Miniprotein binders against a2bj90. Designs and how they scored, part 70

Target 1, 235 residues: a2bj90
Amino acid sequence: MSRSARRKTSALNTVLRVVEVFASIQGEGPFTGTYSVFVRLAGCNLRCPFCDTRYAWSLEAGKPLGVEELVEEIARYEPSLVVITGGEPLLQRHPLNSLVEGLESLGLRVQLETNGILPAPARDEQLWRVYHVVSPKDVPVRVPGAKLHPSWVDYARATGRAWFKFLVANEQHVREVAEYVAKLGIPRSRVYIMPLTPEKLDMKELLELHSRIASLAVKWRLNFSPRLHLLVQLP

## First folded at step 23 (miniprotein)

Design VA3
Fold by ESMFold2, fold request of step 24:
Order: C-alpha cells, then structure tokens, then sequence
Structure VA3 (fold): chain B 235 residues (1-235), chain A 84 residues (1-84)
C-alpha cells in the first residue's frame, strides 16, 4: 500500500459531505430563538412525506469539506449555537465526531438533530457531550423503516441532554404521542409537540395552527415548540 | 396482499438500519472488516426489499429503496478506501 493511498484513506475520514452552512435563528425545540449556525449534512435513511429538506436526502447533494476548514468557517459566524442537521447526520458518524471535537475545543455549543434510528452516543464518543433533539418518525404518522433506537431513552435519562420532538396536527396525534412516550418511559419534561405544517399555509392559518397545538400542549402538560422561523420568514 | 408485503418491506428496512448501525459502531472501533461485512449484509437485505416493492408494483417505494441502495454502496466504498 503506497503512502499516497494511505493518505487518501485517512483524508476521507476527516471530511463531511455538507449541503449548506448558514446563519439563522433556531426556530424549534428547547433552544428556540438562539442565534445559530446550521450545518446541513447530506444523506438520509428515511424518505418522510412531510420533509422540508428533501434536497439533502442524497449523499451526492453534499460537497466534501474538510473538518478543520469547516470548524474555521463555522467559528467566523460567532454563533451562540451550532446546529448539526441534515438528512440524517449520524450516517456520517465518524467524521461527525471529529467535527464535534473541533467545535468544542473552541468552546462552541453544539446541538444535533436526528430521527433517532441510529443509536445514541456511547460514553467514549465526542457526541456524548452534545445536546440532541430527537424526532422519532414512528408516531403519530409512521414512516416506513422508522424505529426509535431504545438507547436514546437511556441516554436522555443518564445525561439530561436529549429531548424528543413530535410533529402533530390534532388532538388524536397528541394522544398517540402521549401513549408512545409513556410506554417508553420518556418523562413529559423531555417531550415537545410541534405543529405539522401543511405545504402551503397563509400567515393566519399558520398562527391558528400554532394556537391550537400550543393549547393542546398545555392541556396534555407537554412542552410546545413553535416553528418560529416560519413565523418570521427565516430559513 | 400488498399490505402484507408493505409490512414485510417495513420490517426489512428496520433490520437494514440495525445492520448499518452495527457497521458504524464497528467502524468507530476500527474494525473495518466487520464494518464492511455488516454493510454488505445490509445491502443484500435492501435488494430484497427492492424486489418486494417491484413485485407489488409500488413504484414510489421501489424508487426510495433504490436510493437507499445507492447510499449503502457509497458507505461501503468509504470503508474500503479506509482499509489498507
């Protein structure tokens, strides 16, 4: 094996396939309102009918970027939070752990968004120390192949660094979510319900849906997540 | 019935992602031969899922599964380049 071939193999382990990097506001979940840099990774292990980011499904949608250069690019935005999202970021698990290491060495706070099919971080992963917002696709509307890995519940209990977020359209959906999280032993303090936004809503309809879902969150004693970026028309 | 085959496809997809998870863990531990074996097993199951979708004429699901095949093939390629 030539030295050139070994260099190529090593370099591939330190690159991520990245669709986009941009600054915006985190519009969902426990960190809503935070000035953030979003890193959208390519590749997904689901084809959700309600996905807003279908352009990230294929690995080919991503440009290979070196981890060190990506860390420097992110740092120049001076973010309060780095949101790693995608597709499904955990498909690029090995180089993702390298990215997290680089970001944490600069004191940057990191949040991962995942569909939870692949396991929660092990104690010896850099991802162990990161915040996670897990969006299971088992309920209320099942997506083929979706199954929340049970390690996410154990991880949330052990670390307090994971939350579970569900798209809901009505009270029947909320009931299904409540039954699901109770069965899995997920405490309500870790659960967010969020409006399932149809493809085209005007602002009045969007606000009405937010009001309805927020009222259900209060009724069912669950946390509410807006889709704030839609309300303020940010990416 | 088509519903029974769709359920079989769903179960097969779940198993595929379990195998991919094992491959990613093996890769993290430096066990690249094991990682490749898990991904190739996942690929075989995914090809079975594609044939099931074709059998019932479910064109959209078949198309999605072929995209997953491409994904796994690229993951195998990445592992092979890391070996040696």
Amino acid sequence: as target 1 above (235 residues)
Amino acid sequence: SPEDVIEEIDETLEKVWELVAKALEAERRGNLEEAERYQREALELMRKAAELARRIGHEELERQIREYIELIERLIEIIRKQRK
Scores: ipSAE 0.861, ipTM 0.938, lowest interface PAE 0.6, mean pLDDT 91
Fold by OpenDDE base, fold request of step 24:
Structure VA3 (fold): chain B 235 residues (1-235), chain A 84 residues (1-84)
Amino acid sequence: as target 1 above (235 residues)
Amino acid sequence: SPEDVIEEIDETLEKVWELVAKALEAERRGNLEEAERYQREALELMRKAAELARRIGHEELERQIREYIELIERLIEIIRKQRK
């Protein structure tokens, strides 16, 4: 067995802490409507007040799973996309590169969801090859310790495989996002605004909020992300 | 002022995440000793941030920072298991 084959086997034995694996429709961002397997990783470096996945914040919320076992589990769903999310997936960066290698070896498309605090992938990482939706948490609602790492702008420019998704509640938030992306030199074509949903909206209120934010997206010449899973009552 | 202390905490948290990023890169490169060193430095800064939050009476921020301390402690444990 070559040294290369032994390194591949050792990388596949790396452990991830996984909260859940499930199939659904991607409800958000550039891949909205795609049949997807979601892999929710444990651990987060933020405590966003608007987080809907607070149960994933602790590393202890995740079960340790081998990368090989996880690849096999994902493959059984025959997904059109694998969405790696969680708290913050990049906190498990080393084993996550091994997971991506495994998934890509099967010809599966991969999208990462990240808060953008940790640096973008380097060219020698498996993560360099996948799609990224970056959700900055410094604008419009600033979370303590949240700052978009500048390397994400460079990565987006170099690869065309990154988008930026911002949570907004009103026109002032949309203005702040527009100013922020202009200052950073992020092309508007890579920017999505998404409704910031309070926990207790009924379906009528949810639709009205979507309508308002979508109209603001048109006015401000930004892309709109629904929360499609909430509208169609999927996980 | 309490506002100045909150700003200091925010800047401290930014530095912590920079150190965590360096640790994760060291881990990826197989430099587990260096990875553990960066995580320990991050842990020390995070403990200082918790003390700052306590001094200004920001209970929620102190609680969140304590949870970040736990996170970094677990990341150190993961590195230590790989070194055995």
Scores: ipSAE 0.871, ipTM 0.947, lowest interface PAE 0.5, mean pLDDT 93
Fold by OpenDDE base, fold request of step 24:
Structure VA3 (fold): chain B 235 residues (1-235), chain A 84 residues (1-84)
Amino acid sequence: as target 1 above (235 residues)
Amino acid sequence: SPEDVIEEIDETLEKVWELVAKALEAERRGNLEEAERYQREALELMRKAAELARRIGHEELERQIREYIELIERLIEIIRKQRK
């Protein structure tokens, strides 16, 4: 390939479709309470009925942004963590590896949020080095096409840099999650259950739901994830 | 049964996402022709899934699958732009 062909391919391989970039506190999972910049990527391979970010489902909902420009934008927030989320970030896997490389070169920590349908990172990917919170969508509420790729279990065992987060509404859901993770050989220490929150909950109902699900987490010996951002009224 | 057709659609979607994953890996390796081939195979399976959803009268599932068709078409366009 000529130097010109490599430059054109490198330039296009460095564009992401981005819905939004914002600073907040990570409200969920193992990094709860961390001052974070969120990068919401466009496009999703699921249509979850409980999705709170439906506006990110189309690739067209995102603006094309260069990786270098995006790294500079993120760095200005001086984040303790960069959270890559979206619809499904791994649909933009190639330029996402370039983004991670740029962020890591600045000493920034990165967490990916994924539905786990697409394969875990290979050892030669920049994504191999980051933290992953996988949110399977086949349990307890099954979404069509939401099968967890087995490589995420292997990645979690090999690296210790993956956790699995499940949305639950009641004890039956917690039971189904416990059975599912046991069947897949996912260690309970890597499992988080989180309240499935309807949009119409008031703060009292939200707190009561958190209390119930937290008690179930203790009973079932699972980790609990709050929706801290909802409790403290942050984005 | 409509339930059996929904299961067939679910299995088809799993195959589609496997093909999309292969395409994304081919793209990462610079094999853009192979990436486009996998995305086209994924697109054909997705069109079959849409027809299955239509036949059982599952309008919401058909709509979702049509949105997935659009997603794959956009992924193909991204690959084509890299090949020029």
Scores: ipSAE 0.872, ipTM 0.947, lowest interface PAE 0.5, mean pLDDT 93
Fold by ESMFold2, look of step 23:
Structure VA3 (fold): chain B 235 residues (1-235), chain A 84 residues (1-84)
Amino acid sequence: as target 1 above (235 residues)
Amino acid sequence: SPEDVIEEIDETLEKVWELVAKALEAERRGNLEEAERYQREALELMRKAAELARRIGHEELERQIREYIELIERLIEIIRKQRK
């Protein structure tokens, strides 16, 4: 993109409220194990009781950062993946599209993490070309106000760039997830179940929980997601 | 009954997030006046949800809804700064 076009885009909606930027390993979902830079955006439209990033709930937790400077900062890490997370990143949709444009211009692969309440990307959005891990919060344990926007299923079918990840603690939860995804027409190949870690667990307890949920994933023919960063003690 | 009011709050929250989605789309298209109108409507509904939670004495849900009110107020401020 030319300098003129970049400056025009920057003048429109170029500031994001950012809680933190850091390098680590993607510990969850289809890109597990990938060297990543995480960009945690401020603000969330849910108050999940099991959230481990409550410090990102308020927009006030974020500092304003210009999109161009953020792209430069991210690029210096030389990431294999840029993970945009939060709170709920889609609350800052317009400047987020500008960030994605900048990252794409450098050939950087982007993954977004979302609770799926706000709609999937439109075809004319930069986010259309990004990978998405959607974590609905209306099953198995419903969070008030949570409802997966139906456009995410259409988006996943049209693009192949969305996966659905569910926190589960036991087989009843897995059954409920299986019923939910079947009703919505979400293919099993796009579904991950992941251990719900409700309290601090030692390494043995973490491994036992992973083993139980992985066994259920095999039994129910669903993909398994670890929480790898917990197992290897990374942020 | 309190259960019926909790269900009404839940449905109201869902509608609020649909209005916020419309506001975000309007903002993306550069329609800032329309974006602010959707957020104002979302804020009005969220305040209704807060009153419902207060009426049934559900303090935790009311606290969460007050945090959502703050969120929407900040989203409106962002739109207004772009309009200036």
Scores: ipSAE 0.883, ipTM 0.951, lowest interface PAE 0.5, mean pLDDT 91
Fold by ESMFold2, fold request of step 24:
Structure VA3 (fold): chain B 235 residues (1-235), chain A 84 residues (1-84)
Amino acid sequence: as target 1 above (235 residues)
Amino acid sequence: SPEDVIEEIDETLEKVWELVAKALEAERRGNLEEAERYQREALELMRKAAELARRIGHEELERQIREYIELIERLIEIIRKQRK
């Protein structure tokens, strides 16, 4: 290819549709409590009824940003963790790999949040070296079109860099999650259950739900994830 | 029955996302013609899902599927710009 054609293709492959970039605390999963910069990518391949980030569903909600510019913006926060989330960030897989390369070149630690419908990283992707928190939406509350790609279990086993997180409201949900992960061969040490929060809960109700789900996690020998950012009222 | 049609839509959506996954992999490997073909096949299936949702009068599901159609159309535009 001529330099002009290659540059045009590279520019399109190095642009991400970004909804927001902000600093906060990672409130969920294995990195709970970590000072983080969140990068919310536009576009989603699901319409989850309890989604807190509906504003990121449309690809048009994202502003086009070059990967180099984005790396520089992220670096200025001096994060302990960069959390790439969305929508579904793997819809922008190619430029996402470029972003990860840039972040890793600066020694920044990266975590991806995904619904797991699109496949786990291949060994030759920059995403291979990133931490992943996978939130399947086929159990306990099935979302149409949701199906965890089987490669995520293989990836977790091969790398130890993936965890599986499930929203649950009660013990029946926990039983369904336990059956699901056992069937797929996901070890319980990689599984988190997290409170499924309705749109409006006061703090007392939120704490009560956390208490109930945490007790169930102990009973079923699963890890518990809070929604810490909700408890401490951070974005 | 409406429940049988909703299940058919669900299975169709799963197939759509499998095709989108193939398109993204083809794009990563530089096979842009193949990537576009997978996305256009995904788009055709998504249009069928939209028709099914409309036939049973499921307005919210139909609206969601129309949003997925827009997503796939945008993904095709991105691939086409790379091919030119």
Scores: ipSAE 0.858, ipTM 0.938, lowest interface PAE 0.6, mean pLDDT 91

Design VA3
Fold by OpenDDE base, look of step 23:
Structure VA3 (fold): chain B 235 residues (1-235), chain A 84 residues (1-84)
Amino acid sequence: as target 1 above (235 residues)
Amino acid sequence: SPEDVIEEIDETLEKVWELVAKALEAERRGNLEEAERYQREALELMRKAAELARRIGHEELERQIREYIELIERLIEIIRKQRK
């Protein structure tokens, strides 16, 4: 295929289906407390029963946005971090690489959030350069079709730019996570446990749940991720 | 048993996502024909999974799989638009 054919395909490869773009505080994982712009991409390859962003499951829930336009929109917020999230961002992998390239060209730090079903970035992808928080959905609550792709473990070891975040409701879940990460050879320093929050918790219940899961994190020698945005009532 | 069928569906969905991953890699490499082929194979497996869910009367799972069918159909449409 001629060099000319590759250039025409490049223009169509620059559109993302985006649900929303907003500024907030990263409430979860290793970057908790960071002023961030969130880019929520449309489309998900899972239907998690505990999903708080079900409105992003369909690709049709997103509007088509050009990568260049999206980079400009993000840059206006002067973020300390750009968080790419959604349903599953890696379903739009090709234009997402272009987005990352644009953001990195401006010196912006990027974090991807993914369910880890799709393979980790290859070395030749722009995505290889960014931070990743992988949220497996096979443990402790298994979602049908969810399996952590092994390449994420390899990527974490090779780059030091990946962490694994697990939703837990009780000590049994924490045990299952501990066994799972041990089996996969994931270092405990890369593992976060986070409260699995039902949709209808009041602030008291939410705090009690956080306290319980945080105590379990200490007991099991795992990192704890809050749901900080819920605690401080931000998006 | 219905449980065995649910396991079969789960395994089928895993295979679907492997095919989707291959399609996305083919797309990244500029091989849109190969990408479309993998997505069509994924779609066919997803249709089988929907039929399995229907047979055991698991309405919620069938609904979810139908939504995945729609997802893959949209991914195919994206590839087709790039091929024109």
Scores: ipSAE 0.871, ipTM 0.946, lowest interface PAE 0.5, mean pLDDT 93

Design VB1
Fold by OpenDDE base, fold request of step 24:
Structure VB1 (fold): chain B 235 residues (1-235), chain A 84 residues (1-84)
Amino acid sequence: as target 1 above (235 residues)
Amino acid sequence: SEEIRKRAAEAIRAAQEALKEVIERAKKTGDDELQWLAKLAEIYLRAAARAFQKGDYDKAEFYLDLALQIIEEAKEMLEELKRK
């Protein structure tokens, strides 16, 4: 009787600080239009002046949730994608790897949203297997303390599972993005430009801003990210 | 400080005055791109003013600087259009 070594499933006894969990449509980046569960993690290593999720900046703004409980909560929504966002999800890197393992075990696709300051996933991390949308805050906007970690370029090249999403207001910003990605050797096919939208735009202004930035994306041969959730009035 | 608040309020007012002139001039040209830049500057300047009113000076400064950059771009474009 061969004692099948029960692989001790490492009890996912890890805790995440979670601000909110909600279902919506992914409004931004390569997965725009995807029915998604959003997991907003607490804590951020930036203080972006234009941040619309400032309530997530403190780690204490999140509730402690067990990874198993969170996996079960997410699974109940039957999502086409799980979007891990927050302030900066990679501040909770260890329990986040456990979350990804749990979600992947259910066959769920995972996309991380990160500011790219912290190192990209290593090959031994569960995070290596997921999709990443990196949103640099050093170009064209200059947030203090923002610097893209070079390992994200290497990760993108090695895996094909990273994209770079830049906030832009005008053609000068788009030019700066084009120059920046060219200098870093990031393929244009991995680059998204997205309108820098302040709070409380009317729909007409929002649509016109989208149109202008989309036209610049075509002119500069970059991908366009809408803020679709704002256009369709979803969370 | 009260001084920082005063300087920020003065900077926003000065930007509002500069933008008003740009909008008035832009309307006379009929140039779509220039009219868009004027509108874009207005969008961000309103964001700056709202942030300032809330006491969010970092956000106010960020959007003010962005609005000022676009106002200068619009002024440059106005001078180019006058030479044609």
Scores: ipSAE 0.844, ipTM 0.934, lowest interface PAE 0.5, mean pLDDT 94
Fold by OpenDDE base, fold request of step 24:
Structure VB1 (fold): chain B 235 residues (1-235), chain A 84 residues (1-84)
Amino acid sequence: as target 1 above (235 residues)
Amino acid sequence: SEEIRKRAAEAIRAAQEALKEVIERAKKTGDDELQWLAKLAEIYLRAAARAFQKGDYDKAEFYLDLALQIIEEAKEMLEELKRK
């Protein structure tokens, strides 16, 4: 392999397409309430009709940022957690591993948000070490082309660092989630249900929806994920 | 297409009419769960209508289908309550 080919492969592994970087509270999943820096990566392999971050669907919506520069930017916020999200972060897997390495070298905790279509991290990836919240888009609401990659179940079992977060509207959706996770051998302790909230929901309606879904979570012995950022009016 | 827009508009209107009936019936029962389902359907149907108005037909269809499912659940519950 020529020196030029190695330099091109190294350069591709050190640049991310980033839509935005911001500090907020993690509003969802097992890290709810955590002061976090959010890194929204560009590009998605889905077109979820309910997506609130549709502006991140195109890779071109992101700016190219160096991994080192991004690590320095994140570190300035002194986050309790770095949340890597976007469209689908794993579309940028190679530079994302480099980002994780940089962040972990600073002692920062990292959590990935993924739709679970792409394979889970392998043991040799830096991504193996971080936390993952997998949001399947095949159950109970089906997005075309969504299918949970089976390696996420294996990763969850092997590491204990994955959780599965499902959007639900009613008890039927919660039932479908319960059946689905049982079929896949995902333990309920790793499952979160989250209310499917449309944009511009009234606060009273939002709270009632949270209450109803939380009650269903208790009934079905599943974890509840709020949309805490919506309830407290944070980004 | 104009035809997709027309069909979506008709479907939203039909859902609005169905929801109106469910809301009216739900108010007569006093059942909290049924009233919630009616409200939930309204939430999603409003989301569908807003998406439609913006020309986001995929989002409109998604929330319409969800609203329709909840409307049917509410209708089933209404029929169960009548049998008691």
Scores: ipSAE 0.847, ipTM 0.936, lowest interface PAE 0.5, mean pLDDT 94
Fold by ESMFold2, fold request of step 24:
Parts: structure tokens; C-alpha cells; sequence
Structure VB1 (fold): chain B 235 residues (1-235), chain A 84 residues (1-84)
């Protein structure tokens, strides 16, 4: 076999460590309400105290799946959107690019969720063409080591394919987000604020928190993200 | 370890006491935003207590710190409202 054929065959046999694959509604960010298939990849480069998906932190939490097998599984759901999440999906960057290639070949729309510590996609990556929701953990929640890589701002500006989403509790947090995005040059049209929702909120508390953060979004001229899946009780 | 757990439990109890005062004072003002801050602090303090009971001390400390910051914010707002 030629060098080119061997390299193509190797890329097609790429393996991802996958925690779960399931259908639901995208509950957050610019694609809120979209029928989606979620692919949760194992491994994370952060240990956020507020993380709701701690079961995905360890790489051992994922089972190895071949990219071709995973594409077939995803396609059977007939999704309107494929959401790749985790942990931190970019820790598995090489096989992730192979997955994106397979999904794009079927015309499937893809969104990545990332904490933005690792660099934005390069122009020659398959990830360049997909949508990204970047959730920096520097501000307001200030997770140690969670510095947003500056390439994400350039990527967002160059492609229009990235948005930035921040967990906030109150107006002081929103003020911190506003200062942060201004300092980094993140366009306000690409910024979402989302309520920081601990577990076990009753529906009245959950709705009031949503209402208060949405009002702050209007006041500060930022976009609002719900946590819609919590409101409608979906995974 | 045990001393840290004991100190965390004491801090949560102290925050619960401070919150009780803030709730009462906020109610007397009739101010919607101040009453919401008191409720918000209670939400995060409950999250801290729940996390502590489960042995998730990092989550407990995160929500406790957040609750304390909101309690302090509410106290500052109480002072501002009195000056007006």
C-alpha cells in the first residue's frame, strides 16, 4: 500500500474515548432548542468545583469507539445537530478531527463545547468548519489554570463560528464578564451569560434565577442562555 | 482533613446565621432586588451544605464563598439604601 493509502487508512481507524452518546435537546447557547445528538468525550484538563459532569473527567471513564462506528451510530438518530462535549473534547483533538470529517461527509451540522484552554482550530483542521461554544473559566468563576487561549477570539472574528458563554450568579459577575470580554476584544454579539444553577433547585427557584439573569442580559446588552434542558427535564 | 472538615462545617453554620439576619433586614426594606439577593445567597448556601454532606469539599467551598460574597453584597446594599 502507498504511503498515502496507509495514512488514510490509519485516520479512518482512529479511536475516541467516549463516555456516552444520547439524543436530547441542546439547552444552552445559540442553538438552544435544537434536536441534537450529544457525544460526551472522556478526559478533562480542569476540575471545576461546579462541574455537573464529573463522571467524564477521567479518560478511563470513556470506552474506545472507532470513528467510523461512532459516525454510523450518530447518523441513526437523524440529528439536526451533533454536539461534541465532555470533559474537554480537545484533549482528543486528532481523532476528534477524524470524527468531524466523517460527520461533515454526511452533511451533519456539528457544534463543539470547549473550555477554550487549548488553541482554536487551525485553518487546515476539520474542526475549522464546525461551530464552537467556548466557556471560559477564568471569569467570573476563576478556576485555576483556566486561561482562555487568545486564538479563540481571532477564530471567532475570522469565521463567525464561535460564541462565548459565561456562568453568572448576579450583576457583579456580569460586570466582571463585561470587563473581561472588552479587554479581550470579544464581540458582544458573541457573548452569552447563563445562570449558575446548583443541583436540586425547585422549579420556582430555577425560573426566578433564569428571569433575573435574562434581565441582566438585557441591561448589559449581552445574549442570554437558558439551561433549557433543566426547565423541560431532559438530560 | 478532620480539622478542615470541622472548620468548613463551622463556616457554613456561621454563614447560615449571617444569612438569617440578611433575610430579615431585606424583608423589612421591601426592596425586590435586596430580597432576591438574600434568596440567591440562600440558594448557594444550600448547595454548599449539600455538597459538604456528600463529602464534596471543593464544591462546598466554591458555593460557600459565593454565598458569602452575595451576603456581603446584600449588606452593602442595605447600607446604601439607608443612606438614601
Amino acid sequence: as target 1 above (235 residues)
Amino acid sequence: SEEIRKRAAEAIRAAQEALKEVIERAKKTGDDELQWLAKLAEIYLRAAARAFQKGDYDKAEFYLDLALQIIEEAKEMLEELKRK
Scores: ipSAE 0.846, ipTM 0.929, lowest interface PAE 0.7, mean pLDDT 92
Fold by ESMFold2, fold request of step 24:
Structure VB1 (fold): chain B 235 residues (1-235), chain A 84 residues (1-84)
Amino acid sequence: as target 1 above (235 residues)
Amino acid sequence: SEEIRKRAAEAIRAAQEALKEVIERAKKTGDDELQWLAKLAEIYLRAAARAFQKGDYDKAEFYLDLALQIIEEAKEMLEELKRK
């Protein structure tokens, strides 16, 4: 079987464990503000204490959906962007590549969200061709076992299709991020800092935290990511 | 367990007392950055307390540690302002 025939066969027979599919605005990173369909895949290789989506940690939280069914469901939303998130989507790497193939065949733009522990896409994967926002959890938030795989830096340099997004609370955290990205050779044009926002912030607190982190982004010459969906009260 | 819960509650109460002092000292300085640090510590300590009440001790520990780091940053800044 050819690579093309094999890939089509995989798309016809593969299953993803999916927690939810919903329309919203991409609230974070380089595509902030884009009308998006979110596909939240089940399973995660981390148990971050600050995680907003703990309901996606277990693989059993997802319903099995065929890739072809899922592509059709996504297409009905007429999205400007398809955001694949989770848990950690790369735990379901093989059927995920089939999903990406199906979405690309319809001309849909795809972005992956990942914690970066598993390796970046290989050149022969469908995921090689899509956009990635990598959110390392070892710095500054120090989640145990959350080491960024070095292939993400190589991938970002080779393709220009990856960015690195860090949760920060204050300037000490931003300093740590700056040191971390310098050590790894990640150019600051690829780095976003984003406010670490606990639950139950009122709107005034949320706005002030955004303002303070945005000011730090300017000071340190880094990109700023809001959590826009929180500000506009979308999922 | 009961002992872990008891130690976490004591740590949160101690942080709340330390923060109370930092808030008062920060207000007296009139320094915007210092007053923000005090408010930021309060935000994360509040998150720690809420997580503790829900039995989420990992989240409580995370936010407590973060709040304590910010309290220490504020104390260092207070010392720097005194040296002026």
Scores: ipSAE 0.861, ipTM 0.932, lowest interface PAE 0.6, mean pLDDT 92
Fold by OpenDDE base, fold request of step 24:
Structure VB1 (fold): chain B 235 residues (1-235), chain A 84 residues (1-84)
Amino acid sequence: as target 1 above (235 residues)
Amino acid sequence: SEEIRKRAAEAIRAAQEALKEVIERAKKTGDDELQWLAKLAEIYLRAAARAFQKGDYDKAEFYLDLALQIIEEAKEMLEELKRK
């Protein structure tokens, strides 16, 4: 392999396509309430009908940013957590491992958001060391082409650094989640249910939906994820 | 196609009519859980109608199907309450 081919492959591992970088409160999952910098990566392998971030579906919607420049930008916010999200962040796996290495070298905690279709991190990846919130799109709401990769269950058992967050509307959806996680052998302590909220809900309706799903979480002995950013009107 | 748009509009109208009947029956029972299911179906059916008006037919179909499932759950609960 020529020196030119190695330089082109190294350059591809150091550039991310980024839609946006912003500071807010993590509104969802096990880190709810944490002051966070969000890095929204471009590109998704799904087309979920209920997606509120459709502008991130195309890789071309993101700007190319160097990993070093992005680490410096994130560090200026002094975050308690770096949340890597997007469409599907694992479509940019190679430069994403380089980003994680840079952030961890500064002592920053990292959490990934993923749809769980692509394989979990291997032990030799920098991504092995971070926290993961997996949001399956095959149960109870079914998106065409969505299937949880089985390696996420193995990763969760091996590391204790993965949680599974499911969108639910009613008790039937909560039952389907309970049956699904039991069948896969996912510990209930790693399972979150979250309200399926349409865009532009009235605040009274949003609060009542949160209350009803939280009561179902207690009844079914599952963790509850709010959509806190919608309740407190943050990004 | 214009045919897909027409069928989707007819399906949303039929769901609105079915939901109206469920809301009227739910008010007579005084059952809180049944009244919540009727309200939940209304939330998702409004989301379907908004998506349809924007030409987002995938989103309209998704929220319509969800609203219809909750309407059927509410109808089953109404028949159980009549037997008690």
Scores: ipSAE 0.845, ipTM 0.935, lowest interface PAE 0.5, mean pLDDT 94

Design VB1
Fold by ESMFold2, fold request of step 24:
Structure VB1 (fold): chain B 235 residues (1-235), chain A 84 residues (1-84)
Amino acid sequence: as target 1 above (235 residues)
Amino acid sequence: SEEIRKRAAEAIRAAQEALKEVIERAKKTGDDELQWLAKLAEIYLRAAARAFQKGDYDKAEFYLDLALQIIEEAKEMLEELKRK
C-alpha cells in the first residue's frame, strides 16, 4: 500500500478519549479571535485549584473515538483553527499524533494547549508541525508538580511555533514571570500574560481586571492575552 | 473535615475583617492603585468564600492566599502614603 493508504489505515485503528468537541472562538493567546473547533481530551497530570475544566481530569471522562471519525466530525465545522486541549492532551500522545496527521491531510490548522510538563514534540512527530500554546503552572501560580519541561524552550527556538502563556493577578506575578522567562531564555515576543479570572466575575470587574493586566503587559513589554470568550460570553 | 471547615471559615472571616479596613482606608486616600489593590483582594477573597461554601478547599486556599498577599501589599502602600 502507498504511504498515503497506509497512514489512512493506521488512523482508522487509533482511538482517543474525548470529553467534548465544540465550535467557538479561540479567546486566548496568539490566535485570539479565530473561529475554532475545540477538542477536549480526557486526562490531566495536574489538579490546578483554579481549573475551569475539572470534568476533564480523569481519563475515564472521555469517550473513545476513532481518529478518522473525529477528523470527519471536526471537518464538518469548517474551522479556521482546530484547538486541541484538555486536561493535558499530551497524555494521549500517540493517538494525538495520528489525529494531527489526519487534520493536516485536510489542510486544517492545529493548535495544541499544554501545561508543558511532558516534553515538546520531536522532529519526527506530526505534533512538530503544529502550533503550541504552553501554559506553565509552576510560576507564578505555583501548582505542585508543575515543572515546565526544558525542551519547550528549545522547541520554541527551533521552530517559532510555541508561545508561553501565564496566569497573573498583579504586578508581583508579572515580575515573577519576567524573571522566570529571562532565566529560561524565552524571548518577550513569545510571552503572554493573561488575567487570573475567578468564576462569576461581573462584567465591570472582568473588564477592569483585563484593563489592569493589559496595562502591565505594556509596562513590562510582554504580550497580553485576554480571555475574550468570557468578554463576549461564548464557551 | 469539621476541623478543616472551621479553620478555613475562620481564616476567611479574618481576611474579610482585614479587607474591610483596607477598603475604607484606600477610599480616603483617593489613590487609584491602592483602591485597585483593595478591589482585587475583594475579588479573590470572594472567590475563596464561594469555593469554601462549595467544599472546594484547595480552590478556597489558593484564592485566600492570593487575597492575603494583596491585602498585605495594600497595607504596605497605606503606610507609605502615611509617611508622605
Scores: ipSAE 0.859, ipTM 0.932, lowest interface PAE 0.6, mean pLDDT 92

